# Ledger of designs, part 4: VH-VL binders against RNA-free ribonuclease P

Target 1, 238 residues: RNA-free ribonuclease P, of Hyperthermus butylicus (a2bn08)
Amino acid sequence: MAEARLQRLLRVYVLDTSALTDTRLRSLLGSGSLDEAVRRFAELIASVRIAYGVEVYMPPTVYEEARRFLLSNGVTVQSFEALAAWITIKPPTRHEIRIPASIVRDYVEEVRARLARGLRVAEEHVRRAFEAGGLYAAETASREARREKLGAIIRGLRERYREATRHGMLDSVEDLDAVLLALEVRGVLVSNDEGVRRFAEALGVISIDPPKFISVLQGLLRHSKTGGVAREEAHSTS

## First folded at step 14 (VH-VL; from s3 with light chain E51Y)

Design v1
Fold by OpenDDE, fold request of step 15:
Structure v1 (fold): chain C 238 residues (1-238), chain A 120 residues (1-120), chain B 107 residues (1-107)
Amino acid sequence: as target 1 above (238 residues)
Amino acid sequence: QVQLVESGGTLVQPGGSLRLSCAASGFTFSRYWMTWVRQAPGKGLEWVANINQDGSEKYYVDSVRGRFTISRDNAKNSLFLQMNSLRPEDTAVYFCARGLPEYDYYFDYWGQGTLVTVSS
Amino acid sequence: QSVLTQPPSVSVAPGKTARITCGGNKIGYYSVHWYQQKPGQAPILVVYDDYDRPSGIPERFSGSNSGNTATLTISRVEAGDEADYYCQVWDSSSDHVFGGGTKVTVL
């Protein structure tokens, strides 16, 4: 009850890209398509704004990324615009926002550690490639076989390298903008990226994942309906 | 012949400290990554920590981070594991194992292990 | 975090072939290593880098790795092959990861 009350007090939200691209949103919104999900999401945001004054923000950088993603994945311009109509696009005032030196230090340390791990991944794949070269020597293997093997090694390298260097950390300026905006407007960050959320937490920014966000909004609307019925019943008995 | 001999395993109380040692011989110790792997009674192998050639890089399993410290003395061909704030879950045979020159993707030689028992 | 899954046990008759699997998401992107451990003894490396054998390991031991499964194959199984077998990989997030181990019983 206390947690629900606290969440009701939070009327300002900031969305990152992941908030709009989360695959779980379709199921949460009861939609059969991404386009329909976006439309339903728009309706949900509209409803809570009108009923409770909930404000949803997005940095321009996130907006552009989300737009690109959604349109490329079958969302119509009309549906996207319907959603955008209820989202306030605002850049964070970057030049005025102060980040504690301790947070910067910790971030630098994390980046260094991640880079070191990336290097280890690369070294392993160099070794693998070298060994594979022995098995796939020109004398024993076809060009096609060698190409295929090398391709597989490279694909593995890319995936594992990305995982080592980017997974679980703040790794984009768009995400940073979302965190900074949330800080500036004293809002709740909506993100499914743990790295982004951890960074936000370090700055004192509250974060929730997209499913929780949807749940909170839906909960608000349910409460409004039940409260209205109770008031109508009270008036009918007087 | 490559030899690794662990020592220092004993019974300790929870919250106690223990230092394990591994004496290496039969190879150029300073060229190799070294590692500690443990095995709880009746359980599988679990990596604990590893250290590079000069000790500039150290890695730990999450469950021991902040409590255990891996170190080495290349002049003495010795590997160490300082274990602080020991827990019953740390009870295991601790193996020292040799990695590779330049890096330790796998372990080609293992010691016989030393038993650490953490119990009240 | 990489999880390696092994069957808890494999039974094989003498002279037959034992296959021990190590499952993992995209394990084919990793170099898989295998260890043999007999009761009360230290582990012994039997296969490294998916298919290579250390000096002194019989040719009966072989390895393969593709897709989501690595396999240790022991041909012409002998009584002396009865042991626990562990697969292992190096992962950037978890460092060294071992499978749960497979007990091979020679019937």
Scores: ipSAE 0.302, ipTM 0.728, lowest interface PAE 1.6, mean pLDDT 91
Fold by OpenDDE, fold request of step 15:
Structure v1 (fold): chain C 238 residues (1-238), chain A 120 residues (1-120), chain B 107 residues (1-107)
Amino acid sequence: as target 1 above (238 residues)
Amino acid sequence: QVQLVESGGTLVQPGGSLRLSCAASGFTFSRYWMTWVRQAPGKGLEWVANINQDGSEKYYVDSVRGRFTISRDNAKNSLFLQMNSLRPEDTAVYFCARGLPEYDYYFDYWGQGTLVTVSS
Amino acid sequence: QSVLTQPPSVSVAPGKTARITCGGNKIGYYSVHWYQQKPGQAPILVVYDDYDRPSGIPERFSGSNSGNTATLTISRVEAGDEADYYCQVWDSSSDHVFGGGTKVTVL
């Protein structure tokens, strides 16, 4: 049972959105465009599925998000469909999946902490705005200068607030679905999001980043080629 | 006049424990965030821990989390840093510093520091 | 995690202007604070909130912050300005972050 489980872990993968939007995918797949990368990725997944029975899953929510993203970024429908053909779209059985109360508690605590930090970020920017008001008074600063300064403060607030409240934590239902699906199918989660991976880890779900995923798949194919040559050589000498 | 006076710094062996104290005067202590900052010999400043007005919020640099505990006694105008499982890399002058009433964005007053040496 | 980068040293002649930079990714989105520390002494706040000065700090000390660089400017530098200078920000992920410090030498 343990060996079967281990084998399954090596064969079953679940992708979140970040797995398909990782900027390193182009380089890893030797592609000049995102469209080409997607095609190559499709071929890779196809090859390992055929050769080793590797299964790649994606929840519908992730699928839709990925589709939207890829198509909006120059990926053709044909290329996307080529990839999708080798990915099993499956929703996690949410009503049957149980999450330990301890994990929920920890998550709530984290959210609370993040919200508190977000508030502090906002307070800091209020202070900055207040101070800037002294330097950019209506009588001394042009309207344009004032607008520019205010704009900069607001941009800073948005970015820092986002970083404080969302970055590094599970913050989307799509990502949650990916983790839950991975848990359900006892697969390896492929994600480039540290928050998602941490949550997965808390649930006992193994996760890898997209580069590692690609490396693993490529490695599988390389190993199969070498094993086949060894078998052919053994048969030729007998 | 605002005054912060640190005490408790001594030589200690690795794995040992030490409690630092900071005596505050010249201001309403209970209104301010307080912080510990350390400086290794010949090195720069490193934030260690901070605590809000009533002690309900405490934050630590990662390297000391689980080993150090910041606390305060507002009735005694005192800030404390309990240091357990000390390591050689904890060797530093430890400063107590005053933050702000609402939050410690910066530190407007500093003590002279107390030297903690962790060595076998 | 915010990393603040300062030059290790700055040399300036008396009466001239010293500029100490603090580099960080999008540091302009942060409030930057500056401390002066002389050997064997406690740090002293010299600039806070990018450009404000505490009471008692000479007007020769000024600060600016934009883009990826904050700058502490010391005009009409005096021998007494020789010290280490540290920039600092508060970050939601790392809490208080200090730069590596800059030694200002008055020639």
Scores: ipSAE 0.246, ipTM 0.707, lowest interface PAE 1.7, mean pLDDT 91
Fold by ESMFold2, fold request of step 15:
Structure v1 (fold): chain C 238 residues (1-238), chain A 120 residues (1-120), chain B 107 residues (1-107)
Amino acid sequence: as target 1 above (238 residues)
Amino acid sequence: QVQLVESGGTLVQPGGSLRLSCAASGFTFSRYWMTWVRQAPGKGLEWVANINQDGSEKYYVDSVRGRFTISRDNAKNSLFLQMNSLRPEDTAVYFCARGLPEYDYYFDYWGQGTLVTVSS
Amino acid sequence: QSVLTQPPSVSVAPGKTARITCGGNKIGYYSVHWYQQKPGQAPILVVYDDYDRPSGIPERFSGSNSGNTATLTISRVEAGDEADYYCQVWDSSSDHVFGGGTKVTVL
């Protein structure tokens, strides 16, 4: 059972959006542009698929999110489609997936804690606005100066609220779908998002970050008995 | 008028346990968030833990989470800090402090503190 | 906001103005509170919510907060103002954070 689980870990991966949009990918793949990095990523995935039957999955929700991001950041349609051709796009079977009740309970408690912290940020900023209003009423302040001060308070509220409620939490359907799919196919989740990885690992899903994923795939090709020509060229002067 | 009096600080060996108390008077204790803040000898202030009115919410600094437990008894106007698995780094003067009814964003009244020394 | 940076000491002549800084990334988005602590005594709140003074604190204590720096200003400094001063914020992830303290010496 341990051998079968290890064999699947070397063979099955699920990508979230960060696995395709991680800013370190360009450097790690030795590329001068994001478009080139995506092409090299596609080539890497294709090579391990051909040599070892390594399967790479992605939910449709993650696919669409990644497509929008990459195309808007200079990746050509053909480069993205070349990558997608080697990835199995599959929705998680959500109504069949079982999650331990304790995990759901812990998630609810985390959401409750974050909502409480968000409320405290809001209360703090109500006090800050009240104090600022008193200060400006006591001075000859222009309408413009008061508007700019209120704007700064609101920006602070928004930034502090996002930090209190969003940081380090699984809070998107796309990220949840990636975790659920990884659980379903017993694959390794590839993500750089700490909240997503914490949730996955609580469910027993092994997770790695995108740089580690690249390293693992490159390591597999180094030990391949039938390595690809493109990998042999990577050891050439170029 | 408002008064907070800490007690229970003493010398204890590493790994030991100690319970601190804070007696409150001069205000409606049950309406306020309450807090423990400590100060190591020659060092600055460090927040330790807080607790809401009915004890349903409790928060701790990371270094004491799992070892310290804050509690209160509103009938006796008392705040407590149960300190287990004590370390030399916990050596400090421990202050009881009053927050606001909404939350303890800041601390308007402080006790004089009780000294906890953790050493062999 | 996990760290607040204060200078370790400030010297000021009697009757002059002391300015004690509290540095933090985007601290201008936080309500900053200030405490005075004399040797062997408990802290006393002197400024809260950036600008406000508790009853009993003289008007010569004032605060400001903008950008990455909050400042406690003590005008017309007296010998009795010699103390350690701490800034403090509440942060949603780090909870209550105090600065390292600034010793004000009146000479």
Scores: ipSAE 0.512, ipTM 0.822, lowest interface PAE 1.9, mean pLDDT 88
Fold by ESMFold2, fold request of step 15:
Structure v1 (fold): chain C 238 residues (1-238), chain A 120 residues (1-120), chain B 107 residues (1-107)
Amino acid sequence: as target 1 above (238 residues)
Amino acid sequence: QVQLVESGGTLVQPGGSLRLSCAASGFTFSRYWMTWVRQAPGKGLEWVANINQDGSEKYYVDSVRGRFTISRDNAKNSLFLQMNSLRPEDTAVYFCARGLPEYDYYFDYWGQGTLVTVSS
Amino acid sequence: QSVLTQPPSVSVAPGKTARITCGGNKIGYYSVHWYQQKPGQAPILVVYDDYDRPSGIPERFSGSNSGNTATLTISRVEAGDEADYYCQVWDSSSDHVFGGGTKVTVL
């Protein structure tokens, strides 16, 4: 049973949406288009499944999000279906998954801290708008100059608010589903999102980014060439 | 006349403890965020810690978190910094500074500082 | 915003204008505050919220902030303006961040 768990940790992966939308996907797979990259990704996943039994999972919520993104960005239905054939689509069993109360408590504390810092950014920008209004009124600046200044203050508020409240935070249900599924199947989460990975790792879920995932799979196929028939080598050298 | 007077700075050995005090006068102390800022000899300013009006919110720079504790006694118009597990890098002049009632976005009044030296 | 960059020193002749810069990525989205510190003395707030002066600070001290640079300007510099000057912001991640300081020398 312990060996079965180790085997799953070495060969079971869960993808979030970022694993399919990572802008480095094309270069990592040596492809000129996203459609070609998706086809090569499908072949890579198929090859490691056949050679080593490596399993790749995805929640339905992530699957639908990834499908919409890829089809909207020039990936053909045929290429997407070729990829999907090798990915197991499974919802997390949310009713049975248990999360330690300390993790939920820490998440609530983080949200509260971020909301408080967001409020401080807003208060700072109210002060900035008040000061700028007084300065421009005293200088009799044009209406256009005043409008541009207000626009700059609002842009600054929005940027600083996003930084304070959302940057590096797990904040989508799709990403949560990927983490929950990885916890349930005891798999490695594949994500480029720092907040998603940090939340997963707090739960004891091992995570890697998409470039590392590709490297691991390619390394597995190189290892197989020293001991047997290398279908991937024949394809890549032809 | 706003005044802040720090005290308690002295020579201590590494690993030792020290408590700094700041006596406030000339304003309603309980209405303001209060702050400690330090300056190593010949170096720049570094924020250390702050505290809100009732002490329910306290924040620390990473290098002192878990070792330093900021506190206040509004009845005595006093701010404190308890410094434990002192290191040579904590050697600095420590300033007491006043923030704003809404938060300590900036520091409008400063004390003259108290020197803490951490060495054998 | 974890680092604010200031030049180590600025030299200025009496009666001329000193400009002290504070560099940071998108610092124009922050309220920048400036402090004067003379040797052996406490810092004094000279400009806050980019533009404003506390009571008792001469109007020849002024500030500006846009893009990646905030600037403290001291017009008609006097010998008494010789000091170290620090910029400071509040950042949601790093909390209070000070620049490294600029020594203004009046020659």
Scores: ipSAE 0.491, ipTM 0.808, lowest interface PAE 2.0, mean pLDDT 88

Design v1
Fold by OpenDDE, look of step 14:
Structure v1 (fold): chain C 238 residues (1-238), chain A 120 residues (1-120), chain B 107 residues (1-107)
Amino acid sequence: as target 1 above (238 residues)
Amino acid sequence: QVQLVESGGTLVQPGGSLRLSCAASGFTFSRYWMTWVRQAPGKGLEWVANINQDGSEKYYVDSVRGRFTISRDNAKNSLFLQMNSLRPEDTAVYFCARGLPEYDYYFDYWGQGTLVTVSS
Amino acid sequence: QSVLTQPPSVSVAPGKTARITCGGNKIGYYSVHWYQQKPGQAPILVVYDDYDRPSGIPERFSGSNSGNTATLTISRVEAGDEADYYCQVWDSSSDHVFGGGTKVTVL
């Protein structure tokens, strides 16, 4: 029963948005364009499905997000549909999925901490902005220089605020759906988002990044080819 | 005049515990963030921990998290650093420094420091 | 995580100008603060918020911050300026970060 469960885990995958939008996919799949990468990815998934019964799932929310992203970035409808044909779109049964209270608590604590950090970032930049436009700054710098500095402060605020509040955290319902679906189907989550993967791990969900996922699938196919050659050679010698 | 006076630094064995104190005067202590910064012999400054006005927020450098506890007594104008499970790498002069009323973005006043030596 | 890089030492003749740099990725997006520390003494804030100067600090001390480099400038250097200087920033991920320090020697 444990072996069967492990085997199933290795054959069932759930993709989040990042699994399809990972910039490394093109290189991993040997493609010159994102469109080509998507097509090659579709072929890869098809091949492992047929050969090994690998199942790939995606929540509808992730599907829509991925669709939007890929089509907006030069992927043709045909290529996208080719990929979608091999992906099972399934919503997680949210009302039946139980999340331990400890995980919720930890998440709330993390959110609170991040919000606090975000606030401090904002306060600092407000103060800097004030100083940049203050009397002291006027004495030491031209108006143009002050304006440039203020612009830099704003840019810094945006970047630092985002980093403080969102980076490395589960921050979208789409990603949550992916984690929940992975939990439900007892699959492996494919994500390049550390926050999502950490959350998944807390729930006991195994996660891998897209490059690893591709490597695993390619490895499966390589193994199949070598096994087939060995069988053909065995039959020819008998 | 703003004054910060650290005390409690001494020789302690690895694994030992020590409590540092900082006595503040010359300002409304309860209005300011307070911080501990340490300096190993011949080395640079390293932030250790800070605490907000009422102690509801505490932050630590990763290397001391779980071992050190910053606290304050506003009624006594005192800042504390409880150091447990001390390591040789914790050997340093520990400075008490004043932050700002809103946040400790920088430190405008420093004590003279107290030396903590962790050695077998 | 913010890393601040300072030259280990700067030598300057009396009356000349010393420049101490603090390098960091996009350090210009941070407020940089500078401290002077003489041997056996507590650090003293000499510049805050990139260029502002605390009361009592001579005008010879000035600061700038842009791009990837913040600079503390000490004009008309005096023997009494010989000290270690540290840059510092606050970062949301790493909290307070100090540079490695620069020893200024007055020749």
Scores: ipSAE 0.106, ipTM 0.629, lowest interface PAE 3.0, mean pLDDT 89
Fold by ESMFold2, fold request of step 15:
Structure v1 (fold): chain C 238 residues (1-238), chain A 120 residues (1-120), chain B 107 residues (1-107)
Amino acid sequence: as target 1 above (238 residues)
Amino acid sequence: QVQLVESGGTLVQPGGSLRLSCAASGFTFSRYWMTWVRQAPGKGLEWVANINQDGSEKYYVDSVRGRFTISRDNAKNSLFLQMNSLRPEDTAVYFCARGLPEYDYYFDYWGQGTLVTVSS
Amino acid sequence: QSVLTQPPSVSVAPGKTARITCGGNKIGYYSVHWYQQKPGQAPILVVYDDYDRPSGIPERFSGSNSGNTATLTISRVEAGDEADYYCQVWDSSSDHVFGGGTKVTVL
């Protein structure tokens, strides 16, 4: 019962979309396809829910987003329904949830800083394009070479702009719903998104990434079968 | 001629405080982002903090955040660095550097620096 | 981009070409700037925006930047070019990042 006692603190989980779409899911579940991974995930959740009464929640907005993704990526309806049977769909009660004003204020300030950094990336790339154009005017270059240089500058702009404005930021209402639900049910948030996890942690919500979640469930299942049988035999032997 | 002249560097005990100043001349100070960069003895350059034209944006390297405050007085053409809770690893020559009007992407003019020593 | 790597030193004979490298993951997506610092002196900007030279910097100073490496090239090296050289970028997460510096020795 040592394992069951240890896991009492982690008996309620809330999944965001990344918990079902993390690219590492297939390898962690020993699967060659996403459909097989979803079936094994369903079996894993079912087994630990039966053995330990683990609760797994998802907001409706996250549920619909995950459904669309999985069905569009080769997961059969049967496999998805098998998974969904073990997930409790519950909206957060948004009008009753309280968030410290300082957390909201810090979020707004962070968004403004990120927009400013995005503008700086754009300005940097205007200068880079201007410099490249001037350099090529002094050196004869083929039309193809100029197109490739322009393409590289645009790729750099897009990558650095995304990093400056979106990295580590909660930026969707679906992700907010997952955090709010985790706060409401006092559950552990399962997410691979740095911004979602940072926001959750600022509210005192414990978060883990999807690989850790899988590992925890697999560990629980291994110990429940071995520990339960061994402990029961020890208690009942004479 | 653009000039930046730092002052205020001295020996300070750990936990102490110090204020650095940088006097700017030869350009319209209020139009530029300004920056502090430091260099520990025998080591490389490290960015410390920057500030925009009206002081509404200020950024700091992680190691000094909460301890150092950058500020400016455009009427006096002066940049400042208030340094609190000083540590031995803050020992360095502190340079004042000029950025660009749109941001301090690079630094085209530097002062000669002022030495801050934090030691018991 | 939190770290820029430079070789600690480069030796070059007078009249030859010195190449100082600055390594960083996808540094080719960044504008790279270069500073010269002589002992006991402030840094001076020698190349900015990968390729440009400030007024007063000779054309024998040039820069390039592609992939994971930016390079400062000093052609026809003179004794007066002996100094430490630093690369620098602006990064949206780390703000200003300097390389560790390269000591150029003219032998």
Scores: ipSAE 0.496, ipTM 0.813, lowest interface PAE 2.0, mean pLDDT 88

